# Designs tried in a protein design chat: VH-VL binders against q8rwq4r167to367. Part 18

Target 1, 201 residues: q8rwq4r167to367
Amino acid sequence: LALEDIDGSPSFLEKALQFIEKYGTKIEGILRQSADVEEVERRVQEYEQGKTEFTFDEDPHVVGDCIKHVLRELPSSPVSASCCTALLEAYRIESKEARISSLRSAIAETFPEPNRRLLQRILKMMHTISSHSHENRMNPNAVAACMAPLLLRPLLAGECDLEDDFDGGEDNSAQLLAAANAANNAQAIITVLLEDYGSIF
Key: E = the ipSAE of ESMFold2; O = the ipSAE of ESMFold2 at other seeds; V2 = 0.75 times the mean of E and O plus 0.25 times the DockQ between their complexes.

## First folded at step 7 (VH-VL)

Design g01 (framework fv_belrestotug; at its last look DockQ between E and O 0.63; V2 from the best seeds 0.00; counts 0 for: pae E 11.7 > 2)
Fold by ESMFold2 at other seeds, look of step 7:
Structure g01 (fold): chain C 201 residues (1-201), chain A 122 residues (1-122), chain B 108 residues (1-108)
Amino acid sequence: as target 1 above (201 residues)
Amino acid sequence: QVQLVQSGAEVKKPGASVKVSCKASGYTFTSYWMHWVRQAPGQGLEWMGVIDPSGGLTYYAQKFQGRVTLTRDTSTSTVYMELSSLRSEDTAVYYCAKDWGSDYFPEYFDYWGQGTTVTVSS
Amino acid sequence: EIVLTQSPGTLSLSPGERATLSCRASQSVSSSYLAWYQQKPGQAPRLLIYDASSRATGIPDRFSGSGSGTDFTLTISRLEPEDFAVYYCQQYGSWPLTFGGGTKVEIK
């Protein structure tokens, strides 16, 4: 669905993911350094107006931000609130082997298949980038920092409230701190999924 | 192209307040946090606080808690920094700075305003 | 609150020399979330390095960052005339964000 147009051909998102996998691996700061927002919006509009293929000479930072743009604009989160809760519960397991097994089980058993496929596809691109960290300087933790908020939106919105995790204050400062800590948890979860991608998927 | 344009220099007396504006353009204003940093003459950089412009939530450095207020107007893509009970030690250049990340925690600052000089003297 | 201590306060060097700037944190900086900025007189700071070792877009490769935990280094392998400025480190691994006191790199 998100990866295919109605006719079954690759979507804009899928084409952008393929571009980054092919041309982004050697680009320093890929997925982390911003492109010009006006250029990103122009490129999205050009797609809507018929320029449906990326060419090898396009700026990888623009294409990377196109991916982020599409993920932000999805009508629902790639990972639902209940799926985020399952990932957070699995992540909290202290034993590394048990944690990985629980993450794998949570994804296999609680995710609707379209959501699992979308997450797995995006993580595949991210894993490819992080596998070239010596050239692009984007290790798994750095890639996760950039992408986790777009993938785990309900966690950042506080919709995965486990009693022990949220001691929400009435102060504006406490609310911003709670949101920032949720973002750190999202990054940590995605980092584990990237580091153990083959075992989890 | 990202641009942060700050309001002009201010001269204030001790005990007064100052309100500095920072108008953002070239990006989705509500997707990125905005920080404020000041620099006294001949001194280093001092982080003051941050606002998430999507909801208006703020976090302030302890030194400024109770004196600084960050607000925003999403219709004009503008952040405001108000500092009250001014003292001569508040004489500084005040910068707004865009957070790089679109997640919900602070990172590094990829774009800076030109700075606003605030002078506090009797 | 993490205190960043930069050393030396001033580096007096000639063009072509190697500059090594130190930033020491009072506590380990989470995930090496440390940035370096350059500030020339009358200008806003400019980002050089993020995440301890990643160069920002458009920054020449004579600038490199390294380190982790509590000890971080900015290296300028061969100083150019435009590199004489003040350099600040900044951590974003924990609240509140903090800056180092700066290292001024000046012509000997």
Scores: ipSAE 0.000, ipTM 0.540, lowest interface PAE 11.6, mean pLDDT 86
Fold by ESMFold2, look of step 7:
Structure g01 (fold): chain C 201 residues (1-201), chain A 122 residues (1-122), chain B 108 residues (1-108)
Amino acid sequence: as target 1 above (201 residues)
Amino acid sequence: QVQLVQSGAEVKKPGASVKVSCKASGYTFTSYWMHWVRQAPGQGLEWMGVIDPSGGLTYYAQKFQGRVTLTRDTSTSTVYMELSSLRSEDTAVYYCAKDWGSDYFPEYFDYWGQGTTVTVSS
Amino acid sequence: EIVLTQSPGTLSLSPGERATLSCRASQSVSSSYLAWYQQKPGQAPRLLIYDASSRATGIPDRFSGSGSGTDFTLTISRLEPEDFAVYYCQQYGSWPLTFGGGTKVEIK
């Protein structure tokens, strides 16, 4: 389980999420601003070597990038292709009330429990950060922009039903535009999940 | 420490090509797009194009379409910008710049190379 | 493509004065997709502000950004000697990415 080690104790990911919830809320640009990549890699190695707790004096930007590192390295997406399709279909509903209800149903009925638990846990951290946006400058849209591509990987990989936002074609410029549109859809879905977190979860 | 180190100044004749390198260090090279921006003497910044180094996909500003080619070598973490059919108006400082975003949406540029002066003179 | 027009072209001020720099877009740009850069002679640009109003790491609080839609502003509340430079806005909400023409802030 991504959130627990085999002995039932909190995993590196869970500890990093807790750190950001506690120490990241007042940090301008948290989750958006990059840390030194070598420092992030060193911190991951230190955990593997026995430094299993974060301390208050650690750089929140490093811890935030540790979260992103772990999510990138997961063998499968937190949200599977079928779950991405369900979220996309629910998101397309124009009525806000019906959209929220459909998103809630999609998550409750189509997500395997481990994936739902992981998504909900990560969104809880993101919601906490975005609730302090006047201090950290990270509103729901900004947090979603940083995190959605890591959560909805199948959407970016073209494994879901994407809107036809491209002129089409085989050239390299069309593929970069397709990736940008997929990222915008992923951001929009996650933004709704954050803005209506209490109603959906 | 993120660094973008560019190749040295070039002097070229009209009609020639130039190839400028940009070596990245201090971050995962394949995770971030790399942009190229130029600045003619006494003028502003002009976006030229971008490469996704993970797959080598590119997008060029229309003005440079057909003359600019961006490539990369992932084994050396280096991006190359080649500009062909040079004219005197191509005299400029050429910068590489790292996209802040995680490969999914173009963003602002958090790190810049030191710049490479290319002079095109007859 | 979105054209960014900066004004004034040159702003001649003394240390201690407030500088107000304008960036006007030809089409609406979400405030989440506009950045400001500072460039000193012989140097690469330096990121100051992203998403219209967010200060980059290490940027002094005398720099602030604001605006939305087509009108964006960079304000330097009290000019320091090191702030005399050229400032560029950049939009990243639409392809292609574009820069404004720059505003030179120079000492009187």
Scores: ipSAE 0.000, ipTM 0.515, lowest interface PAE 13.0, mean pLDDT 85
ESMFold2 (binder alone), look of step 7: mean pLDDT 93; pTM 0.945
ESMFold2, look of step 9: ipSAE 0.000; ipTM 0.538
ESMFold2 (binder alone), look of step 9: mean pLDDT 93; pTM 0.945
ESMFold2 at other seeds, look of step 9: ipSAE 0.000; ipTM 0.543

Design p01 (framework fv_rolinsatamab; at its last look DockQ between E and O 0.74; V2 from the best seeds 0.00; counts 0 for: pae E 9.8 > 2, grease 19.4 > 18.9)
Fold by ESMFold2 at other seeds, look of step 7:
Structure p01 (fold): chain C 201 residues (1-201), chain A 123 residues (1-123), chain B 107 residues (1-107)
Amino acid sequence: as target 1 above (201 residues)
Amino acid sequence: EVQLVQSGAEVKKPGSSVKVSCKASGGTFSDYYMHWVRQAPGQGLEWIGEIIPIFGTANYNQKFKDRATLTVDKSTSTAYMELSSLRSEDTAVYYCAREGYDSFGYDYYFDYWGQGTLVTVSS
Amino acid sequence: DIQMTQSPSSVSASVGDRVTITCKASQSISSYVAWYQQKPGKSPKLLIYAADSLQSGVPSRFSDSGSGTDFTLTISSLQPEDFATYFCQQSYDTPLTFGGGTKVEIK
């Protein structure tokens, strides 16, 4: 499981999430600002060598980029293509109350329990950060913008059912517009999940 | 259990400085914000600022920014508040208070308070 | 700065009475309110945070309600140990600010 090692202790990812929840809330631009690439690479190498513990004096921006690295390197997306499609369909419902109910149902009915648990855990950290937006300048939409591409990879890859997709042939302009639309949809879906976190989970 | 023990009462002249200490025990020191709040006689509470020991960074109420200095000594789990250029209106009880934590990341509430340090500024 | 206007400044009550204390924020602060009890000569003690989370060890007769700008602390059945001054505090933004206090006195 991505959140626990074999012995049931917190994984590197879980420890990084806890670090950001504890130390990242008052850090301007947390999750959005990139850390020094060399420092992130060094820290990832330490993790790969079995050094999963974070010390209290580590740079929160480095830890945030470590979270992104782990999510990017997962062998499959936290949200599968069919789950992305279900979220898209639920998100398009016009009524806020019906939309929230549909999102909750899609997650309960479509997601395998490990994937739901992982998504919920990541969103908990993101919700915590966005609850301090007046200090860190990361409102739900901003947090979603930087994290959604890692959570909803199949949507960005064009692997979801998009009936109003304008991806026509090999036109470079149409390809760029389809990618931008997919990114906007991914961000919007995650934003709603953050804004209504307690009602959906 | 968590305890915050502050230094004793002080009597100061206008224009001088005071440094109040707050020693934490029975809990983690380095990863909790420590805040300083004062209460003038018969008045409400006024926030002075905060410091996080793990980074050593402090944020101040703008009213006190030029006169207050917050520091920590992690080796002794002690926070300090120094207030300079004292005036008679600085007469108050000064409290240290620890910021709490919950599972949804709400902050800026104080789950433990020191006993208070009376600072009297008079000529 | 976010102003917290607390009322009343004083309440005369008997043991067993229901006591209600209100705070109004000068702008929306969502649910970011904490409530404290302060007895004479003592430091404040946290009662409730985030508008609905009861601090560990606080009796269930303490409750609060509200969101946005208007908040209420309720003591459902006043006990002898509850005679004290109560403060609200906004936890939304710095500088952190407190209400002026409500002294709950023996009638």
Scores: ipSAE 0.006, ipTM 0.546, lowest interface PAE 9.8, mean pLDDT 84
Fold by ESMFold2, look of step 7:
Structure p01 (fold): chain C 201 residues (1-201), chain A 123 residues (1-123), chain B 107 residues (1-107)
Amino acid sequence: as target 1 above (201 residues)
Amino acid sequence: EVQLVQSGAEVKKPGSSVKVSCKASGGTFSDYYMHWVRQAPGQGLEWIGEIIPIFGTANYNQKFKDRATLTVDKSTSTAYMELSSLRSEDTAVYYCAREGYDSFGYDYYFDYWGQGTLVTVSS
Amino acid sequence: DIQMTQSPSSVSASVGDRVTITCKASQSISSYVAWYQQKPGKSPKLLIYAADSLQSGVPSRFSDSGSGTDFTLTISSLQPEDFATYFCQQSYDTPLTFGGGTKVEIK
């Protein structure tokens, strides 16, 4: 759904992902550096008005922010709350081999197919970018930092069933610590998915 | 199917310049980076530089940066390499080569090559 | 600049022989190696990229191995059309550099 228009042709999101995979690998700070918000909004509007193709001379930072805009505006998170819980449980496994196996199983068995396809597709782009970190300075951890909040929204919102692992007391300091831990966990989960992409997918 | 067709062989005197063309067909010229590589007789391959269509700029091997100029004419899908202040050691076959791209974004390998242009520099 | 040291410079071999060619990089280049075949008077032809990806239409008798600094190209059973010069190339960083070549010739 999110990757295809009604006629089966590539959506705006899919075209933007393809553009970044092709032209973003050599761009320092790709996915991290912000583009002008008004330029991003203009480009989205131009698509709606019929400019449906990206050209090679477009600013990759604008296209990267178009991807983030679309993900932010999705009516539901790419990863649901129950799926975030499954990923967090699998991530906490200490043995690397068991962790990878559990992550693979969680994605294959708990995700609705459209959400699994969307996550895998976005991670493919992120993996491609992070495989060229010597040029673009975006290693898996850096790419994950930029993208994880958009992919694992329920974890950041405190909606996962592992609240016992986040001892969020009733004061403001405990709430801020729980939010920081959730952000760190989201980034760490996505980092592992990128570093072991071929084994997980 | 992508094809790269280069201009014909040239004989030049020391101190002059040469401009080699490379016309692309059978694909989208603007989608791919173009590289230039040379091979002296009986020698290995030497990378000269690349031209990046998005920025309209070239990146050169430092050995050539003060003598080589890479340009592109998008309207004719043609890349050009100009080498100035020619010396006898510049005698070589000059190739244009297209940078490949896989689904995971690996680059800097050359999946299509021109037929080569022999440039001979002799007094 | 990353130097690629290729050996041997030539190999005399018969049809059916197993041939190995090595390249050593002056620093770690992970898996960013490509291999090319070049016949006399012809341009190079890509065989393998990213140290494990066989280009379409290349016979399965061609393979490579290695990571880091040491890489090999193997032809498992040499055929008449395989007599050529072979080059490795690092694709890790610019300036892109090639090995000196290995000529595989008839014994």
Scores: ipSAE 0.006, ipTM 0.527, lowest interface PAE 9.8, mean pLDDT 84
ESMFold2 (binder alone), look of step 7: mean pLDDT 88; pTM 0.923

Design p02 (framework fv_rolinsatamab; at its last look DockQ between E and O 0.71; V2 from the best seeds 0.00; counts 0 for: pae E 9.9 > 2)
Fold by ESMFold2 at other seeds, look of step 7:
Structure p02 (fold): chain C 201 residues (1-201), chain A 123 residues (1-123), chain B 107 residues (1-107)
Amino acid sequence: as target 1 above (201 residues)
Amino acid sequence: EVQLVQSGAEVKKPGSSVKVSCKASGGTFSDYYMHWVRQAPGQGLEWIGEIIPIFGRAYYNQKFKDRATLTVDKSTSTAYMELSSLRSEDTAVYYCAREGYDSSGYDYYFDYWGQGTLVTVSS
Amino acid sequence: DIQMTQSPSSVSASVGDRVTITCKASQSISSYVAWYQQKPGKSPKLLIYAADSLQSGVPSRFSDSGSGTDFTLTISSLQPEDFATYFCQQSYDTPLTFGGGTKVEIK
């Protein structure tokens, strides 16, 4: 129910996604440029106090960070550990057609419907932003870099079996390398989902 | 119920300028990007640029960047396109068009169009 | 700039015929294509956006298909009111660009 309130009306997250889709496509650095943390917190509080609609004069960078805030605060990852593993396995297929087919199947067969709806909805906003990169300077790779850590938390936490090759030892340098590798994989997976969005969804 | 009404036809000399107006009614003006598109006689469509009324920020096709100026007057819900240094190849019907929106978040498609303003440039 | 190459330039058809118009982008534009109908002396009218979303009030005989670079508009059963010129438009990146148009004439 992350996209809907109890009464079925759009949630804060859904309204913020709609705002970014309408006003963020032409904003340079959208989703990458940070906003003041206190301003983001204040805007979330204003929603709780009755300001339930985003207005056209609001700062798109603040709204973008509201989206990130909500995703960061979700009690469970939009994509579970087993779903992350399935995506990583499908992503590593060398043939482009087989990879797209496997990604589509993994999402259709592995994801619970609420998680698939949430991921697809967030990717729709990201796809919209990345399709206007000439104006906003946010190509699929850049958007994925900003958002993948929030979507694929288990991969970043090393909870996927395919990633244990890089977490060996107690050495901080090995742990840092494994974290960088996981971040690169998360970004790459999301980039493919964005580049082939219409074929996958 | 959205309606875009443009100013009347203009006949201009080479080297002069023209300013076309587009008055919006029946919908929200400030929320939607307004675009300008032209069509030379017997030819296809050419995008000139866009303006977002809430910020007053305009973006132009590079072909027109030095000669076109897009503005809005939010108090009258009116968009304007001015084209300077007119040449005979600028003879065309000039349209304003509203950028559409739906819940999918796609943009850059035009759901409502003005009736067009014929601008004729001849010596 | 993304070029949109549209074919055919014209077609003559009878009421009830299926008419197919193609549009090819010079690079991938994902599903960001729109289709317009323009009747003589009138402004363009949006038919389809985002490659498969019919604008409100557009008859279901209009459909499209395609993704990436190759797109097709289909009129499944041509009607007398469909006499018009049809344009594709890429909605992917600025400057926004249109196909050259296809004039559909009723025999």
Scores: ipSAE 0.012, ipTM 0.538, lowest interface PAE 8.0, mean pLDDT 85
Fold by ESMFold2, look of step 7:
Structure p02 (fold): chain C 201 residues (1-201), chain A 123 residues (1-123), chain B 107 residues (1-107)
Amino acid sequence: as target 1 above (201 residues)
Amino acid sequence: EVQLVQSGAEVKKPGSSVKVSCKASGGTFSDYYMHWVRQAPGQGLEWIGEIIPIFGRAYYNQKFKDRATLTVDKSTSTAYMELSSLRSEDTAVYYCAREGYDSSGYDYYFDYWGQGTLVTVSS
Amino acid sequence: DIQMTQSPSSVSASVGDRVTITCKASQSISSYVAWYQQKPGKSPKLLIYAADSLQSGVPSRFSDSGSGTDFTLTISSLQPEDFATYFCQQSYDTPLTFGGGTKVEIK
């Protein structure tokens, strides 16, 4: 799937994740600082034309944006709407211990294995980056802010918030508040998954 | 396979500086983090800082930030640690160590160590 | 800074004994711990990193356990070459910090 080519070798995404884990941990603003869109598109095209390895002298910010490009281009969200619903329901539990247990259960019980594997793999890279926050200035909350919209697309699209309430004002003011809440929830869910990665996975 | 060979022991006066070298062989140099760790006689280990040769960027334990300088020479596969304004409590064995790589995402473990360089600071 | 409290400071044991060494972190470090062996006059040698990842060439009699704040290195059947000093190290955040060491001596 997304982490392996058909012959079982590491995909472009997997190679980019490995690069960031090896070279991105000590790069200030990694995953947050954007690269030039043309550079990212060129690098993707170079891969398609035969440049199948990342070399150590490549700009980590370009490689990070290659990861984001691939995630945006996936035909379906890394986390489906039903899986987002399960994560949101588990996240809303107030007790930290029960919340972590419920998040672990939601991932283990509701995710198809390919989706769980992909999410866990991406979170592993993100956890590695956030473990070097002294050097890269990217704590779990900062990494989650950059990546959650790509991982939890259905939550941001309003497809999984079963308790989303449209009572109130005019059309766009209620929609704006709902969108802000969804973005905050997505970031918060991913932050917890990163902070308690070893307990959840 | 991988070897880290450090420069020889040094005796220094208080207030002077020392520069310890660490030459890597038997593997790649530029894409591995190199760390410096010291051990005072009969004491535990203390982390000084790290440098990644490909970018030449160093990061320091705050305790040493104003006295330590980490550099690399990629053409000779050699890392350097310079410690200035030496004082008697800087007497220690200084080690270079290479950070290992693990695809599961674990960092900050040292798979290869230099033999150590004794630096003695005495009046 | 994350403090690593290692105990005991020394242990006397015989060949064949089971030896257990503990480290406690001042905050949760998940499973980000490494263990080193150091013989007199030599540099440290990596034994185990992360929870249970044995370094290549390390005998299977070495194991570790724990997560969070409490970690244990176990030598299941002590051999003559295992008399040394052992250090834990947190690999969670900088500054990297080490336990004070445990000297394993012949009884």
Scores: ipSAE 0.006, ipTM 0.528, lowest interface PAE 10.4, mean pLDDT 84
ESMFold2 (binder alone), look of step 7: mean pLDDT 89; pTM 0.930
ESMFold2, look of step 9: ipSAE 0.006; ipTM 0.537
ESMFold2 (binder alone), look of step 9: mean pLDDT 89; pTM 0.930
ESMFold2 at other seeds, look of step 9: ipSAE 0.006; ipTM 0.542

Design p03 (framework fv_rolinsatamab; at its last look DockQ between E and O 0.29; V2 from the best seeds 0.00; counts 0 for: pae E 13.8 > 2, grease 20.2 > 18.9, SAP .524 > .496)
Fold by ESMFold2, look of step 7:
Structure p03 (fold): chain C 201 residues (1-201), chain A 123 residues (1-123), chain B 107 residues (1-107)
Amino acid sequence: as target 1 above (201 residues)
Amino acid sequence: EVQLVQSGAEVKKPGSSVKVSCKASGGTFSDYYMHWVRQAPGQGLEWIGEIIPIFGTANYNQKFKDRATLTVDKSTSTAYMELSSLRSEDTAVYYCAREGYDYLGYDYYFDYWGQGTLVTVSS
Amino acid sequence: DIQMTQSPSSVSASVGDRVTITCKASQSISKYVAWYQQKPGKSPKLLIYAASSLQSGVPSRFSDSGSGTDFTLTISSLQPEDFATYFCQQSYDTPLTFGGGTKVEIK
């Protein structure tokens, strides 16, 4: 479980999410500004060696990158390929009300409960950050830009694109265009989930 | 692939303002930060600010905060930079530049640049 | 503001030479540096961005190294198309800042 250790206590990821929700809201560029990669790696190692609590004086940018590190290292994407396909199909509905309803249904009906819980939990942190954008400069789309690639890996890898949208061309320019479209779709999907969080979850 | 096409050169008097446009094509305009950078003749590059087009929110270099205004028109995929109270030291080539995006979350680098717009401020 | 001090201001070199260009940041910026090439009358072109990632279409003769405050761009075997001005840029925090540039000229 990404959010709980085996004994049911909060995991490293859950503790980092709580830290960012509490201390990250007033930090300019939180989730976007990079931390020293060696500091992030050291902090992850310190947790593995027994420093299992974050303290208020830790650098929020380091903790934010710890969240990203954990998401990168998950053995499978937080949102699986079939779940990405379901989200993409729902997102493509042109009516705003129908799109929100379909996104809610896709999450409720196609996600295994652990994956839905993980996505919802990460989006809750992202929603909290973006609700303080006047101070931290991170609106919903900016937060989605930073996080969507880590949440919707199969979409960026071309594993869940709809056949009518995906051009399987063999030249590099066609592949670059398909990757750009996938990245834009991933960001747009997460942005809608953030903006309509209360209606969807 | 991605193209950024800027408006033409401008000659301005001190105290006036200029508005430079940057039309994007070949990519998703709304979801990526657009940046403005200038280069005075024979000099280096200076960052003016950034805007995220989908919501129109901007962040400025403090040096320009009182004089620069960044806006977008999502319907035409066009970003604008307006600089007011022009001075002779504002003579420069002004570039729009798109912030790069990758799945590791790296940002603040510019993968595509407009061709530049020369703004000359003289009496 | 993070100051980027770039050296040398110019270098004279021949085709085939190894060229190094350095940038020093006024504070640690981890590995968050980008490098650009600019030819006269043209906009800058991205060569390398954070964590030593080569931009698509950039030849492998371009590389960078460094972490913290000291960074180096290396051109391992200079080609005729490489004569240009090169800029470093810190991508760590706003305001984004650039080095003063290094003009690579023919000897």
Scores: ipSAE 0.006, ipTM 0.470, lowest interface PAE 13.8, mean pLDDT 84
Fold by ESMFold2 at other seeds, look of step 7:
Structure p03 (fold): chain C 201 residues (1-201), chain A 123 residues (1-123), chain B 107 residues (1-107)
Amino acid sequence: as target 1 above (201 residues)
Amino acid sequence: EVQLVQSGAEVKKPGSSVKVSCKASGGTFSDYYMHWVRQAPGQGLEWIGEIIPIFGTANYNQKFKDRATLTVDKSTSTAYMELSSLRSEDTAVYYCAREGYDYLGYDYYFDYWGQGTLVTVSS
Amino acid sequence: DIQMTQSPSSVSASVGDRVTITCKASQSISKYVAWYQQKPGKSPKLLIYAASSLQSGVPSRFSDSGSGTDFTLTISSLQPEDFATYFCQQSYDTPLTFGGGTKVEIK
């Protein structure tokens, strides 16, 4: 399980999420500002080698990037291609109330329980951060922009396309536009899940 | 389709206040930071501050902190900038501008701007 | 505060010319610079934001380069609609600050 080690204790990911919830709320640009990639990789290695606790004096930007690193390195996306398709279909519903209901249903009915719990757990941290935007400048859209590509990887890879969403040649301009649209959709989906977290989960 | 429409030009006396409005249409209003930037005639741009409508929180350039007040009315999708204790050097065009986002997600850039509101402060 | 020093203050150029505008930041801002075009009596318009991303509808003749403290906007072949004032903006930290502007004028 991504949130627990074999012995049932909190995983590296869970501990990093807890650290950000406690110490990251007052940090300007948390989750958005990058840390040194080598420093992040060293911290991950230190955990694997026995340094299993985060201390209060660790840099929140490094811990935030540890979360991203773990999510990026998962062998499968937190949200599978079929689940991304279900979310995209639900998101395209025009009525706000129907859209929220459909997103809730898609998550409850199509996600395997481990994936639903992982998504919900990460969104809880993101919701906590965005609730302190007056101090950290990370509104729901900003947090979603930083995290959605890691949560909805199949959508960004083009594996969730609805029929006829793209028509035309394969030049550089068309490919860049398609990638931008996928990123915008991923951000928009996650933003709604954050704004209506209590209604959806 | 995002559009920002500002209130009309104002002429003010020193020591008075001005309140400029910025009505947004198209796109989402509540989740985007709205910024205020001014430009003295024929000169460069100066950042005043920002506000995020969903939480109503504002952050100000220290230069304006004592005199500027940023507010929003979510029911009308309208942001406001009030500047008090006006001086002649406050004569400028005042712009509202929306902060954009992309998938990399860190930049403070302005993807849409209002048309500007000229505020003239004179005797 | 991060100061943005923009040069030159003006350029006289002809249609088809290559125009180069530079900005220097008083400290490293990574790649976080934005470029705006402003025509007389109009509000600024976004051209380029971080990572050399062109805003929608901006022609490919506009490009930027640089990182750290030194940044350049290039117009590869000037067109009649490009005669305007251009501003850089550090998009890294508040208070947000702008360069002094570069007016590109018809020669």
Scores: ipSAE 0.006, ipTM 0.473, lowest interface PAE 13.8, mean pLDDT 84
ESMFold2 (binder alone), look of step 7: mean pLDDT 90; pTM 0.934

